# VHH binders against WD repeat-containing protein 54 (Wdr54): the designs that were tried, part 30

Target 1, 334 residues: WD repeat-containing protein 54 (Wdr54), of Mus musculus (Mouse) (q9r0d8)
Amino acid sequence: MFRRERSIPLRSSAAALSNNLSVLQLPARDLTHFGVVHGPSAQLLSAAPEGVPLAQRQLHVKEGAGVSPPLITQVHWCVLPFRVLLVLTSHRGIQMYESDGSVMVYWHALDSGDASSVQAMFARGIAASVHFICVGTCSGRVLVFDIPAKGPNIVLSEELAGHQTPITDIATERAQGQDGVADMVTADDSGVLCVWRSGPEFTLLTRIPGFGVPCPSVQLWQGIVAAGYGNGQVRLYDASTGALHVQISAHARTISALDLAPEVGKLLSAAEDTFVHIWKLNRNPESGSIEVEHCHGECISDTQVCGARFCDPLGSSFAVTGYDLAEILRFGTV
Short names: E, the ipSAE of ESMFold2; O, the ipSAE of OpenDDE; V2, 0.75 times the mean of E and O plus 0.25 times the DockQ between their complexes.

## First folded at step 17 (VHH; framework vhh_enristomig)

Design r5 (from p3 with L104I; at its last look DockQ between E and O 0.82; V2 from the best seeds 0.69)
Fold by ESMFold2, look of step 17:
Structure r5 (fold): chain B 334 residues (1-334), chain A 119 residues (1-119)
Amino acid sequence: as target 1 above (334 residues)
Amino acid sequence: EVQLLESGGGEVQPGGSLRLSCAASGFTFSSYEISWYRQAPGKQREWVSTIRSGGHTNYAESVKGRFTISRDNAKNTLYLQMSSLRAEDTAVYYCARYSDYWSIEMDHWGQGTLVTVKP
C-alpha cells in the first residue's frame, strides 16, 4: 500500500503538458532530482528523506539579447553509459546541458522552413539509448544525436522517418546484448508507434498503426510496448510482431503519463481523470501472451495529472504533478 | 588543495574486523557528502557506503549490517568499520567526495588502501 508523503513545493506551477515530470534517481546517494516545466522555464528540485527540497534551481532556454525565451515542451535527464545530460526541448529546438543544468554543451535549432505553415515548430519526446540521444519533432521526424564519452562534439547522426504527425513521446530500454532486440519506441499524435533497434544506423523493427487517437505516452519493457492513449486506454503490444495483446480501459480521460519500474515490471499510468494506476506486466511462459495485473489505484482529488513518475527502480514510491498545482505530490510504500 | 588519504588496510582472516580511516584536508569537511568505494582486482569500482554532512547514511546491499560508515568532523576523518569480513570483501578501498547535491560524479578521490581477506 502507498501512502501520501510530504509534498515538494514548486516556485511556480506545472504547465498543462503531458509527461510534465522528469526524475533522476540517485539511489546510492538516497537522492531524487525532479524536473517540471512552467512556460519558458524548467524547475529543478532535489529531495531526500531528511528534507524536501534540499536544493532547487530554475533553468531557461538560453537566447540572445532581445529575444524572449521560448516555451519549453519537455525536460529530461538522459543517462548514458559515460555521462548524464539534461535535455530541454522547446518551440525553438533542443538544448543539452550538464546534468545540473549549469552549462549548455550543445544546441540544435529547428528550421522554421521545414514545418508546414499550419503547424507550430517544436521538439518533443526525449530518450537516451546506448550513446545516442533521440528527440522527436513536430514533423514526425526523430533526430538522433551521437554523444561522445566526453566533450562537446555532439553531432546529429541520423533522422528517423516513420511518423507523419508530431512525435509525442520516446522511450528506451537497455539492450540484452542481442542483435535485433528492440530498445526504443516512438509515438505520435495519430497513435502510430514505431519500434527500433539502436545502432550506428537505427533499424525500424515494427510499425504499429494508429486508430485516430493520439498516444501521449509510451514505454518499452522486455519486448512489451505499453502505450497510453488520448481516449484513456492502455494497450500492450508485442514489440516484435506489433500484435495487440491487451487493451485496458484504464482511465476516463487522456493518459498524460506512463512510467516503468524496470526491475519489477511495474507500469504506472496517470491521466487527467485524477487517477494514477499501477500495473504488473508479465508474459505467460507457455503461450507467450502478455498479461497484466492491477496493483494499485490512487485517486488524487481535484488534480488533473500532467506528470507521474516512479522515484526508485523497484516502484516503491512515485511522484505526481498536476495542472497549475504548485507542488509535487509524493506517495510511498511502508 | 583538497586531499583524501585512506589508511587502515591490511590482511585479515575471514570473520575478522578492520577499521578504515580517510583523513581529509583542504576543505570544510563537515559540509560535504563522503563515500567509500572499493575495487577488487579485475573488477569495476563499486559503491560501498555514503554519509551526508548531516549524518544520513546509506549502504550497498552486499555490506549492509556488516559495515558502518561514520565521520568525526572535529578530526576531519571519515571511517568505515568493517566486521564479519568475507573473501569477496578483498579490494582496494577508496574514499571520495561529492561537490554538492546536484553532482552525479565524485570530484575528488583518495589513493586507496588495500584490504585482503584470506582463508
Scores: ipSAE 0.606, ipTM 0.844, lowest interface PAE 1.4, mean pLDDT 89
Fold by OpenDDE, look of step 17:
Structure r5 (fold): chain B 334 residues (1-334), chain A 119 residues (1-119)
Amino acid sequence: as target 1 above (334 residues)
Amino acid sequence: EVQLLESGGGEVQPGGSLRLSCAASGFTFSSYEISWYRQAPGKQREWVSTIRSGGHTNYAESVKGRFTISRDNAKNTLYLQMSSLRAEDTAVYYCARYSDYWSIEMDHWGQGTLVTVKP
C-alpha cells in the first residue's frame, strides 16, 4: 500500500506539459534530483529521501533575438555509461548541461529555415542510448547527438526520419549487450510509433501505425512497447512485430506520463484525469504473449497530473507533478 | 591542497573486525559529505557508505548491519568500522569527497587501503 509522503515545494507551478518530471536517483548519496518545467524556466531540486530540499537551481533558455523568453518543453537527465548530462529542450533549441546544470556544454539551435513558416519550432522527447542522446523535433525528425566521454565536443551525427508529425516522447532500453535488439522507440502526435536499433547508424525496425490519437508518452521494456494515448488508453505492443497485445482503458483523459521500473517490470501511468496507476508487465516466455496486471491506483484530487516518475529501482515509490501545482507529490510503500 | 589518506587496512580472518580511517586535510572537513568505496580484484568500484555533514549515514545493502561509518570533525577523520567480515569484503577501500549536493561524482579520492579477508 502506498502512502502520501512529504511533498517537495516548488518555486512556481508546474507547466502543463506531458512528461513534466525528471528524476535522477543517486542511491549512493541517498539523494534524488528532480527536474520540473515552469514555462520559461526549469527548476532542479536535490532532495533527501524524506522530501527535504537540500539544493535548488533554475535554468533558462539561452536568450536569442526574440522579445519573449522561449518556453521550455522538457528537462531530462540523460544517463550515459560514462557521464550524465542534463538536457533542456525548448522552442528555440536544445541545451545540454553538466549533470548539475552549472555549465552548458552544448547548444543546438532549431533552424527557423524559411522565415515564411510562422510555425513555432520546438523540440521534445529526450532519451539516451549507448553514447547517443536522441531528441525529438516538431518536424518529426529525431536528432541523434554523439556524446563524448568528456568535454563539449558533441556532434550531431544523424537525423532520423520516421515521423511526419511532431515527436512527443522517446524511450530507450539499456542495452543488455544483445546485438540486434530494438533499444529505442519514438512516438508522435498522430500516435505513430517507430522502433529503432541504435548503432553507428540507427535502423528503423518497426513502424506501428497510429490511429489518429496522440501518444504523449512511451516506454520500452524487454521487447514490449508501452504507449500512453490522448484517449486514456495504454497499449502494449510487441516491439519486434508491432503487434498489439494489450489495450487498456486505463484513464478517462489523456495520459501525460509513463514511467518504468525496469528491474521489476512495473509501469507507472499518469493522466489528466487525476489518477496515477501502477501496472505489472509480464511476458509469457512460452507463448510470447504480453500480460498486464493492475497493482495500484492513486487519485490526486483536483490535479491534472503532468509528470510521474518512479523514485527507486523497485518501483516502491513515485513522485508526481501537476498542472498549476507548486509542489512535487511523493508516494511510498509502507 | 585537498588530501584524503586512508589507513587501517590489513589482513583479517572471516568474522573479524577492522577499523579504517581516512585523514582529511586542505578543506573544511565538517562541511562535506564523505563516502567509502571499495574495489575488489577484477570488479568495478562499488559504493559502501556515506556520511553527510549533518551526520546522516547510508549503507550499501551488502554491508548494512556490519559496517558503521562515522566521523570526527575535530580530528578531520572519517572512519569505517567493519565487523563480521567476509571474504567478499576483500578490496581496496577508498575515501572520497563530494563537492556539493549536485555532484554525481566525487571530486577527490584517496589512494586507498587494502583489506584482505582470508582464513
Scores: ipSAE 0.681, ipTM 0.851, lowest interface PAE 0.7, mean pLDDT 94
ESMFold2 (binder alone), look of step 17: mean pLDDT 82; pTM 0.829

Design r6 (from p3 with S99G; at its last look DockQ between E and O 0.87; V2 from the best seeds 0.65)
Fold by ESMFold2, look of step 17:
Structure r6 (fold): chain B 334 residues (1-334), chain A 119 residues (1-119)
Amino acid sequence: as target 1 above (334 residues)
Amino acid sequence: EVQLLESGGGEVQPGGSLRLSCAASGFTFSSYEISWYRQAPGKQREWVSTIRSGGHTNYAESVKGRFTISRDNAKNTLYLQMSSLRAEDTAVYYCARYGDYWSLEMDHWGQGTLVTVKP
């Protein structure tokens, strides 16, 4: 099915962070933009299928005079109806850039009463929902930013309370049959999941309790929550009821990435056990039960996977980053 | 100033062929990625095909195998060879240029050339 393709060189190895690969797919140009975190900096690349980067840029998060650069936790392209922003989260806050990373348009500092605390404050978990960008924090609060169609007049419009531990990941999808409304799932270090619906205010629809392990990565597809856990399990829940439908012992160690190709219902899981698996999701029309089929397994020898993403909407290619790996590995169907 | 001028449109029967041209001026044509787009009456513009400065080509699924994009850098001209034409290919066809590899939108468009595939 998939085979190894030519990799893309990085300036340095990816940081050992879950979800440490972001993509922006440009199918009309047969290009993908990649984002990878290297500690206090992120590398952005624009690359073609032949693997040679056609353009690249390095982002550094600036701080005031005399302040050491913060470590970045995540970089992510947020695609909104009229706009695309590149969002960086770090131990000092949230910075938003034009899609090419060249111009910062907004920043939000996380409030701290004690500058002497090491690693006490950070943001983590980024997703776009309608015209909002939602970002998780270490307190478990989710910050909701109202994004104008043009210009820098971004405002913090809500804080969502539903988690008591740091947010790990956020995923969104358009609500079925309802224009301008999206569903959103948020995950945390205790394994709690919250499902929200956008509107005048975000509304909590479902709370799924944890079971003793963190949930580093989450996806939402056609009313199905796919959650990847610290024990290597993938679980599929009904978003409306919170009922567990499928439990898969997918990996031997912590899942570090989940991704979705929504047009074909394919789920990608990747873990610290050096494996990437691709699954096909379906829902039985009579019983309403969620079904899953294993499609592909790939071993990434000699490294812990930090990030993995599909590079096209049909799930015909994917890319992988790893700790102590100074390249993005790519795989495609033939 | 950057200019893109399309030509070669006309009427054709279903199953027929047509070749479109796009003459470029005001920039170093060989250094730019150039695309064809089309717009049917009452619809939004849709992407058709792209060719990179190095010659790599890509096509929308609806035209793959039927259309061929090419460029002649000596003549500063982009081409679209269309074959096996269908009624749904009826549209105004535009050539367009990206500014750089980071761009999400085209920065220059031609005025278009009409292709009509008879019912």
Scores: ipSAE 0.539, ipTM 0.757, lowest interface PAE 1.4, mean pLDDT 88
Fold by OpenDDE, look of step 17:
Structure r6 (fold): chain B 334 residues (1-334), chain A 119 residues (1-119)
Amino acid sequence: as target 1 above (334 residues)
Amino acid sequence: EVQLLESGGGEVQPGGSLRLSCAASGFTFSSYEISWYRQAPGKQREWVSTIRSGGHTNYAESVKGRFTISRDNAKNTLYLQMSSLRAEDTAVYYCARYGDYWSLEMDHWGQGTLVTVKP
């Protein structure tokens, strides 16, 4: 049973963005870092147990500042085997920082090649795979950046073409060193999912058709694609075949966030309907069938949930952000 | 110059106890979070315990209930009291300092002290 714990105060309210919460766990220090987008700024928080804030930082888009500061679309810690980078996406481009947000190590401007396209450029969807960071764009392209072990020599290595609509989210699974296994999934506003294999060249393995509903959030776990949709459905697909195995009417409104506790196969879903649910994923080793069990449901009263993340590897705690809410809500098992 | 110097390592029988010390100099010891790490032969360095400036302590699951981290700010010394030692505790033990609450890595390390648990 989960109980509400002490909330962490924010300087401002969270923006109405999907996946508007990043969590970096530092178990050795008994600290948790939180990242939240407020619109023109992103707030980083270092918190001790029980929700005690210890430090905070504010990030802004530094370059290309027009008359109005560009809006941030996502902040996310990318944990690579050799380093951690903080990635910030916006309507102007992509910024990569040292993990503490103190130094910007890389900038990528989103250039509208066609001066005529009045369409606001933006990036969103951030994930790390091996030594790559992948970032989605409004054009449906996924930018793959090669990340060095040290220093600022980051290079755009590839642009992946698989989507025709804006990328919404990217999820990766830590490669257990098995060659040939899908380790990345991308989602877009049309609900299309693409399953990729990372490598010197990324390879599209499977394309899962959309059904005309956006997929704001996606996760990948042991060959299972978990997709959250604008109609409140959670769908579980086989990553290799693209086959739909499970469809759940999990929420009454758009799902804004999915998160995974990979060690235990728990899935966290959050939506604008004020609910957060925890599910247990299972793959039957004999049949290969995917199964899901509902474990917990929480109602966040009068809150449009826009971000939700587990705060420990066992999925025993989670944090939530809400639109126009100036705090991070925390829940833990008793 | 910031310095961390570990001492107290040695050989001990299984079930025995040992107390490690880390002498700190060159900085305001009381203001920093300090940790113990260990590295066994052929293994990666692993976190053991941390003590914050305010005295809050944390332990790896493998040492919880057996090890106690403490600090004497007047002496600028960090301690690790180890009890019920096991063969698996054999390692070089390092003292390390965190620079701030954002740092993912320690900014200073000691040279380490060897602890060997054997019959």
Scores: ipSAE 0.607, ipTM 0.816, lowest interface PAE 0.8, mean pLDDT 93
ESMFold2 (binder alone), look of step 17: mean pLDDT 84; pTM 0.843

## First folded at step 18 (VHH; framework vhh_enristomig)

Design s1 (from q1 with T50H; at its last look DockQ between E and O 0.79; V2 from the best seeds 0.61)
Fold by ESMFold2, look of step 18:
Formats: structure tokens, C-alpha cells, sequence
Structure s1 (fold): chain B 334 residues (1-334), chain A 119 residues (1-119)
């Protein structure tokens, strides 16, 4: 059972964006870093497990005189085998920073033909796989960046086709080294999912068609694709076949966040209906069918939830952001 | 120049006690989190304990209840009181610091002090 814990104050509030909470878990330091977007800025926070805020930083792209900074769509810590980069997506493109947000090491501008149309262009969806960082775009292309062990020599190595509408989210999982094992899933505004294997060339393994509903948030765990939809459904697919195994009427409104605690197979779903639910995922060892059990429901009264994340890989605590809420709410097991 | 200098290591019987010290210089000691790490022969360096600038402490499970970290900001000194020592506590003990709360790696290490728990 989870209970409400000490909240972490924000200098601003959280914007009404799906997946608007990023977490970097630092167990070696006994710290958690949080990232929250509001308009043209991202607020970065470092907090102790008891909720004591220890450091804060605001991050945004500084523009020249008379130029408005672009709206940020997402901030995310990409953990690679050899480094951690903080990746920021916006209506201007993609910027990559050292993990503390202090030094920009790379940027990629999205092509636009007119400054007045900049808000129609955007990047969204950020994940790391092996030594790659993958970022979605409004066209449905996914940009793959090859990340060196150190320094700024980052290269756009591949562009992935598979989506015809804006990317909403990307999720990855560490592969066990077998050829043909899925380690990335991409989702879009039409509800299409593409399942990939990363490598020197990314391979599209399967494409799961949409059903007329956007898919704002996805997760990938042990060959299970968990997808959260604009109608409040959570669907669980087999990543290798694309077959739908489970359909859950989890929420009354748009799911705004999914997260996974990979060491215990717990899925978090959060929605604009003010609820956060925790689910336990498993596979029947005999049949291979995907199974799900509801573990916990939390009502965040009077709050349009826009982000929710586990704060540890065991799923012992989670944090929540809400539209126009000037704090990060925290919940932990007793 | 930032310096960390460990002392107090030595040979001890199982069940015995030692107090390690780490003398710090070249920075405002009271503003930094400081940690103890150890490295047994043939093993990777492992975290033992930390104390934050505001006094909060934490410990690795293997030493919880037996080791106590403390700091004396007036003397710029970090301590590790070790009790109920076991053979598996034999290691070189290092003090180390992070440059700030955003850093992912230690930016300074001491030279280490050897603790040997003889059979």
C-alpha cells in the first residue's frame, strides 16, 4: 500500500503535456533527479529519498533579442552504457546536454520553412537503446543518434520510417542479446505502434495497427508492449507477434503516462481522470499468455495528471505531476 | 587544491573496532557530501556510507548497525567508526566526494587506508 509523502516544490508549474515527468534514479548517490516542463523551460530538481530538495536548475534555449524561446515538449535523461545525457525536445528540435543540464553537447534543428510555422514542427518521444538515442518527430520519423563514449561527436545515423502521424512516445528495454529480440517500441497520434530491434541498422520487427485512438504513452518489458490510449484503455501486446493479449478499461479519460518498474514487472498508468493505477504484469510460463493484476489505485483529487513515474526500479515509490500544479507529489510504500 | 587524506587503518581481530579519519583541505568541507568506499583485494570498489552536508547518513546493508559515519566541520574531518569487524571488512578504505548534487561520479578520492581483519 502506497501513502502520500512529502511533496517537492516547483518554481513553476507543470505544463499539460503527456509524459511530463522525467526521473533519473541515482541509487549510488541515494538521490533522484526530476525533470518537469513548463512552456519554454524545463525545471530540473535533485531530491533525497525523504523528499528533501537539494538542488534545482532551470533549463531553456536562450534566443537572441526579440525571439521567443521555443516551447519544450519533453525532457528526459538518457542512460547509456558509458554516459548519461539530458535530452530536450522542442518545437525547434533536439538539444542534448550533460546530465546536469549545464553544458549543451549537441543540437539538431528540425527543418522549417517559415518562423511563423515553428509551432507546427516539433520533436517528441525520447529513449536510449544501447549507445543510441532515438527521438520522434511530428512527421512520424524517428531520428537515431549514435552517441560516442565522450565528447560532442554525435551523429544522426539513421531515420526510421513506420509512422505517418506525430510520434507520441518511445520506450526501450535492454535486450538479452538474441537476434530478433525487440528492444524498442514507438507510438503515434493515430495509435500505430512499431516494434524494433536496435543495432547498426534498426530493424522493424512488427507494426501494430491503430484503431482510431491516439497512443500517448508506451512501455516495453520482457516482450510485452504496454500501450496507453486516448480512450483510457491500456492494451498489452506480445512484442514479437503484435497480438493483443489484454485490453483493460483502466481509466475514464486519456492516459497521460505509463511507467514501468522493471525489476518487479509493475506498470503504472496515469490519466486525465485524476487516477493513478499500479498493475502487475506477468506471463503464464506454460501458455506464454500475458497476465495482469490490479495492485493499487490512487486518486489525485482535482488534478489533471500529466506525468507519473516510479522513483526506483522496485516500484516502491512514484511521483506525479499535474497540470498547473506547483509541486511534484510523491507516494511510497509503508 | 582539493585533498582528502585517510588515516586510522590497521590490523584488528574479528569483533574489534577501528576509527578511520579523512582530513579534508582545499575546499569548504561543510558544504559537501562525503562518502566512504572500500575495495577488497581482487574486488571492485564498493560504497560503504555517506554523510550529507546537512548531516543525514546512510549505509550499505552489509555494514548497517556496525559502522557509524560522522563529520566534524570545525576540523574538516570525516570519520568512520567501525565495530564488530568481520573478515569480509578487510579492504582499503577511501574517502571521496562529489563536486555537487548533479555529479554522477566522484571528483576526488583519498589515497586510502588499509584495514585488515585477521582470522
Amino acid sequence: as target 1 above (334 residues)
Amino acid sequence: EVQLLESGGGEVQPGGSLRLSCAASGFTFSSYEISWYRQAPGKQREWVSHIRSYGHTNYAESVKGRFTISRDNAKNTLYLQMSSLRAEDTAVYYCARYSDYWSLEMDHWGQGTLVTVKP
Scores: ipSAE 0.534, ipTM 0.759, lowest interface PAE 1.5, mean pLDDT 89
Fold by OpenDDE, look of step 18:
Structure s1 (fold): chain B 334 residues (1-334), chain A 119 residues (1-119)
Amino acid sequence: as target 1 above (334 residues)
Amino acid sequence: EVQLLESGGGEVQPGGSLRLSCAASGFTFSSYEISWYRQAPGKQREWVSHIRSYGHTNYAESVKGRFTISRDNAKNTLYLQMSSLRAEDTAVYYCARYSDYWSLEMDHWGQGTLVTVKP
């Protein structure tokens, strides 16, 4: 049974953005880092396991020639085997920092190709795979950055074309080196899902059609694509075939965040309906069918949940952010 | 200059007790997390215990219930009270400082003090 634990105070309220919370677990250091988007800024917090805030940092997008400060769309720690980078996406571009946010190591400006298009450019959806960081754009393109072990020599290596609408989320699975296995999924505002295989060149393996509803959050686990939609549904697809296996009316409103505890196959879902749920994913080894079991439900009263992340590998604790909430809520099993 | 100096090491019989000290200088001791590490012959250095600036403590499973970490901020000194010592506790013990709560690595180490547990 999950219980509410000590909350972590924020200096400002969380923005009304899907997936506005990032969590970096540092078990060796016995610390947890939290990143929360506040619109023009991202707040970074280092906290003790008990929820005691220990350090805080604010990051801002570099002010270009524009009159208004650019809004941050997402903050996320990309954990690579050899390096951890903090990535910020915004209406101006993509910033990559050292893990503590102290040094910006890379900047990518989003070029408004057509000077005439009044449409605000933005990046959204961040994930890491092997030595790549993938970032989604409003055009539906996914930018693939090659990340060196050290230093600022980050290079845009590839642009993936699979979507026609803005990217909403990207998820990756650490492929234990198995050739041919899908290890990345991208989602967009039309609900389309693309399943990719990383490599020297990324390869599109499967395209799953949308059904006219945005997919704000997506996860990938052992050949299962878990997608959360604007209508509150969670759908589980076979990543290889694109077949729908499970459809759940999990929430009454749009899902704002999905997270996965990959070691145990637990899925965290959060939505604007004030609920957070934990699900257990299973693949039947005999039939190959995908199954889901409800494990836990939490109601966060009067709170539109925007971000939700597990805080440990076993999925025994999680944190949530809410719209206009100036704290990170924490829950843990007793 | 930041300095950490360990003392209190020596020979002790199994089941015995020993108290290590780490004298700190050159920085505001009370503001920092300080840890004990140890390195046995032929083994890798391992974390033993830490104490946060706000007093929170944690221990490696191998020493939990036997070792107690404490600090005296007025004396700028870190302590490790070791009890029920075992042969496997034989090691050079180091104190180390973390620069801040963002850092993943210690920025300063002492020279170490040798603890030998033998009959």
Scores: ipSAE 0.579, ipTM 0.824, lowest interface PAE 0.8, mean pLDDT 93
ESMFold2 (binder alone), look of step 18: mean pLDDT 83; pTM 0.839

Design s2 (from q1 with T50Y; at its last look DockQ between E and O 0.50; V2 from the best seeds 0.56)
Fold by OpenDDE, look of step 18:
Structure s2 (fold): chain B 334 residues (1-334), chain A 119 residues (1-119)
Amino acid sequence: as target 1 above (334 residues)
Amino acid sequence: EVQLLESGGGEVQPGGSLRLSCAASGFTFSSYEISWYRQAPGKQREWVSYIRSYGHTNYAESVKGRFTISRDNAKNTLYLQMSSLRAEDTAVYYCARYSDYWSLEMDHWGQGTLVTVKP
């Protein structure tokens, strides 16, 4: 059973954005880093397991020629085998920092190619795979950046075309070295899902049609695509075939965040309906069918949950952010 | 100038006890996480224990239940009470200051004190 633990105070309230929470676990140091989006800024927090705040840092998007400060859309630690980078996406572009946020190592400005589109440019959806960082854009393009082991020599290697609507989320699975296996999924505002295989060139393997409902959050686990939708549904797809296996009315409102504990196959779902749920994903070894079991439900009273992340690999603890909430809520198993 | 000075090392028999001290100066001792490390001959330096500014402690698995880290902020001193000492505990023991929780590094080290567990 999960219990509420000591919350971590924030200097400002969390923005009403899906997936506005990032967590970096540092077990060797008995620390957890949290990143929370607060509109024009991202707050970084280092905390002890007990919920004691130890350090705080605030990041801002570099001021361009614009009158209003650009809004941050997402903050995320990209853990690569050889490097950890903190990535910030905004209405101006993409910033990559050293893991502690001390040094910006890379800047990518979003170019409004067609001067005519009055539409605000933004990036959203961040994931890492092997030596790549993938970032979604409002045009539906996914930018693939090649990340060196050291230094600022980051290069845009590819632009992936699979979506026609803004990217909402990207999820990757650590490829256990098996050739031909999907290791990335992208989602957009129309609910379309694209399943990719990373490599020297990214390859689209499967396109899963949307049904007119946005998919704000997506995860990939052992050939299973878990997608959370604006209508509160969680759907589980076979990543290889695109077949729908499970549909759950998990929430009464839009799902704002999905997270996965990959070692145990637990899925965390959070929504604007104030609920957070933990699910167990299973693949039947005999039939190949995907199954899901409800494990835990938590109600965050009067809170539109915006971000939710597991805080340990076993899924025994998780953190939650809410709209206009100036704290990170923590839950753990006793 | 930041200084850390270890003391209390010596020879002890297996099963015996020893208390190490680390005297700190040149900084606000109470505000920092301090750790014990040790380095055995021919081996790499290994973390032993830490105590955070707010008193939380942790230990390496190899010393859990046998070693106790504590601090006296009034005396600017770190302690390591070692009990049930084993031959494998033979090492030079160092105290180190944690720099900050972003860099994740130790920024100052003592000179070390030798502990020898010998029959």
Scores: ipSAE 0.596, ipTM 0.821, lowest interface PAE 0.9, mean pLDDT 93
Fold by ESMFold2, look of step 18:
Parts: sequence; structure tokens; C-alpha cells
Structure s2 (fold): chain B 334 residues (1-334), chain A 119 residues (1-119)
Amino acid sequence: as target 1 above (334 residues)
Amino acid sequence: EVQLLESGGGEVQPGGSLRLSCAASGFTFSSYEISWYRQAPGKQREWVSYIRSYGHTNYAESVKGRFTISRDNAKNTLYLQMSSLRAEDTAVYYCARYSDYWSLEMDHWGQGTLVTVKP
């Protein structure tokens, strides 16, 4: 059973954005870093389980005098084999920082040289796969950056097509080096999912058509695609075939976050309906069918949930952000 | 100049005890989290224990209950009391620090002190 623990204060509340909580787990230090977006600012926090918030830092995209800073859409720690980068996406592009947010190592501006029309541009959806960082855009293209082990020589190596509407989320999983195994999923505002294998050239393995409902949040675990939709459904698909195995009426409102505790196969879903649910994913050993079991439900009173994440790979704790809530709520097993 | 100097290593029989020390200088010792690491011959360096600036401690599972980390801020010294030593504890032991709570890597390491647990 989960129980509420000491909250972590925020300087600003969380913005009403899906997936508005990022974590970096540091088990050897017994620390967790949190990232939360509010408007043009990303707030970074470091906390210990004994409940003392130890450090905090704010980032924003700095502009010249008289220029409004862009709204940030996400902040995310990308863990690569040789480095960890903190990535911000915004209406002006993509910024990559050292893991503590202190030094920008790369900037990619979204192309605004199109003289044919004025339109809103933004990046959204951030994930790391092997030595690549993948970032979604409002056009539905996914930008793939090749990240060197050291230094700033980051290269846009590929642009992926497969979506016709803005990317909402990207999730990855380590494929353990096996060829042909899916290790990335991308989602968009139409509910389309694309399943990929990372490599020097990314391969589209499966495209799952939408059904007229946005897909704000996705996860990938051991060949299972978990998708959270704007109608409150969670759907579980086979990553290799795209076949729908499970459809859960999990929430009464838009799902704003999914997360996964990979060592135990637990899925967290959170929604604007103020609920967080934890599910256990499994495959039937005889049929290969995806199965799901409900493990826990938590009502976060008076809170439109914006983000929710497990704080450890075993799923023994999780954290929640909410719209207009000036703290990160924490829950742990006891 | 930040300096960390380990001492107290030596040879011991299985089941024996040793106390390692790490003398610190060149920084405000009381403000830093300090850790012990070890490296056995032919193996990767592994974390053993930490003590935060405010006294909270933690240990690797392999040493929990047998090793005790402590600090004496008046003497700028970190300790590792090792008891019930096993052959698997044979390694060079290092003290190390992080520069702050954001760092992912140690910014200073000691020279190391050898602990040998004889069969």
C-alpha cells in the first residue's frame, strides 16, 4: 500500500501540460532529481528520501532585451551510455544541457524560414535510445540527434516521417542489442502510434492507426506498447504486430501521464480526473497474449494531475504534479 | 587544493576487523557528502557507502551490517569501520566526494588503501 509522504515545494506551480514531471533516479546517492515546467521556466529539484529538499535550480531560455522567452513544453533527462543530458523543448526549439542544467551544449532552432505562412511552431516529446536523442515536432516529424560520448558535436542525423499531426510523446526501451526488436514508440494528437527500431537508420516497424482521439502519453516495455488517450482509455498493443490486446476504461478524463517501473512491469496512469492507477503488465506464457491486473488506485484530491512518475525501477514510490499546485506530491510503499 | 588521504589498510584474517581513515584538507569538510568505494583486482570500482553532510548514511547491500561509515568534522576525517571481513572484501579502498548534489560523478578521489583478507 502507498501512503503520502512529505511533499517537495515548487517555486512555481506546474503548467497544465501532459507529462509535466521528469525524474532522474540516482540510486547510489539515494537521490532523485525532478523537473517541472511552468511557462517559460523549468524548475529542477534534488531530493532525498529522508524528506529534505536538498537543492533547486530554475532554467529558462534567455533572450535579448525586449524579447519574450519561449514557453517550454517539456524538460527531460536523457540517459545515454556515456553521458546524461537535460533536454528542454519549447516553441523556439530544442536546448540540450549538461545534466545539472548549468551549461548548454547544443541548440536546435525549429525552422521558421518558411515565408509562406505564420504558424505556431513547437517541439514536444523527448526520449533517448542508445546514443540518440529523439524529439518530436508540431509537424509530426521526429528529429533524431546523434550524441557523441563527449563534447558538443551533436548532429541532426535523421528526420522520421510517420505522423501527420503534432507529436505528443516518445518512449524508448533498451532492446538488449537484438536486431529487429522495437525499442521506440511515438504518438501524436490524432492517436496514431509509430513503433521503431533505433539504429544508424531508424526503421519503422509498425504503424498503429488512430481512432480520432489524441494520445498524450505512451510507454514501451518488453514488446508491449501502452498508450494513454484523451478519452481516458489505456490501450495495450503488441509492438511487433500493432494488434490491440487490451482496452481499459481507466479514467474518466484525459490521461496526462503514463510511466513504467521496468523491473516489475508496472504501469502508472494518471489523468485530469484526479486519479492515479497502477497496473501490472504480463504476457500469458502459453498464448503470448498481453494481460493486465489493477494493483492500486490513488485519488489526488483537488488536483488536475499534469505529471506522474515512478521514482524507482521497482515501482515502490511515485511522484505527482498538478495544475496550480505549488508542490510535488510523493507516495511510497510502507 | 582538495586532498583526500586514506590510511588503515592491511592484511587481516577472515572475520577480522579494520578501521580505515580518510584525512581531508583543502575544503570545508563538514559541507560535503563523502563516499567510500573499492576496487578488487581485475574488477570495476564499486560503491561501498556514503555519509551526507548532515549525517545520514547508506551502504551497499554486500556490506550492510558489517561496515559502518562515520565522520569527525572537527578532525576533517572520514572513517570506515569494517567488521566480519570476508575474502570478497579484498580491494583497494578509496574515499571520494561529489562537488554538489547535482553532480553525477566524483570530483576528487583519494590515493587508496589496500585491504587484503587472507584465505
Scores: ipSAE 0.568, ipTM 0.776, lowest interface PAE 1.3, mean pLDDT 89
ESMFold2 (binder alone), look of step 18: mean pLDDT 83; pTM 0.838

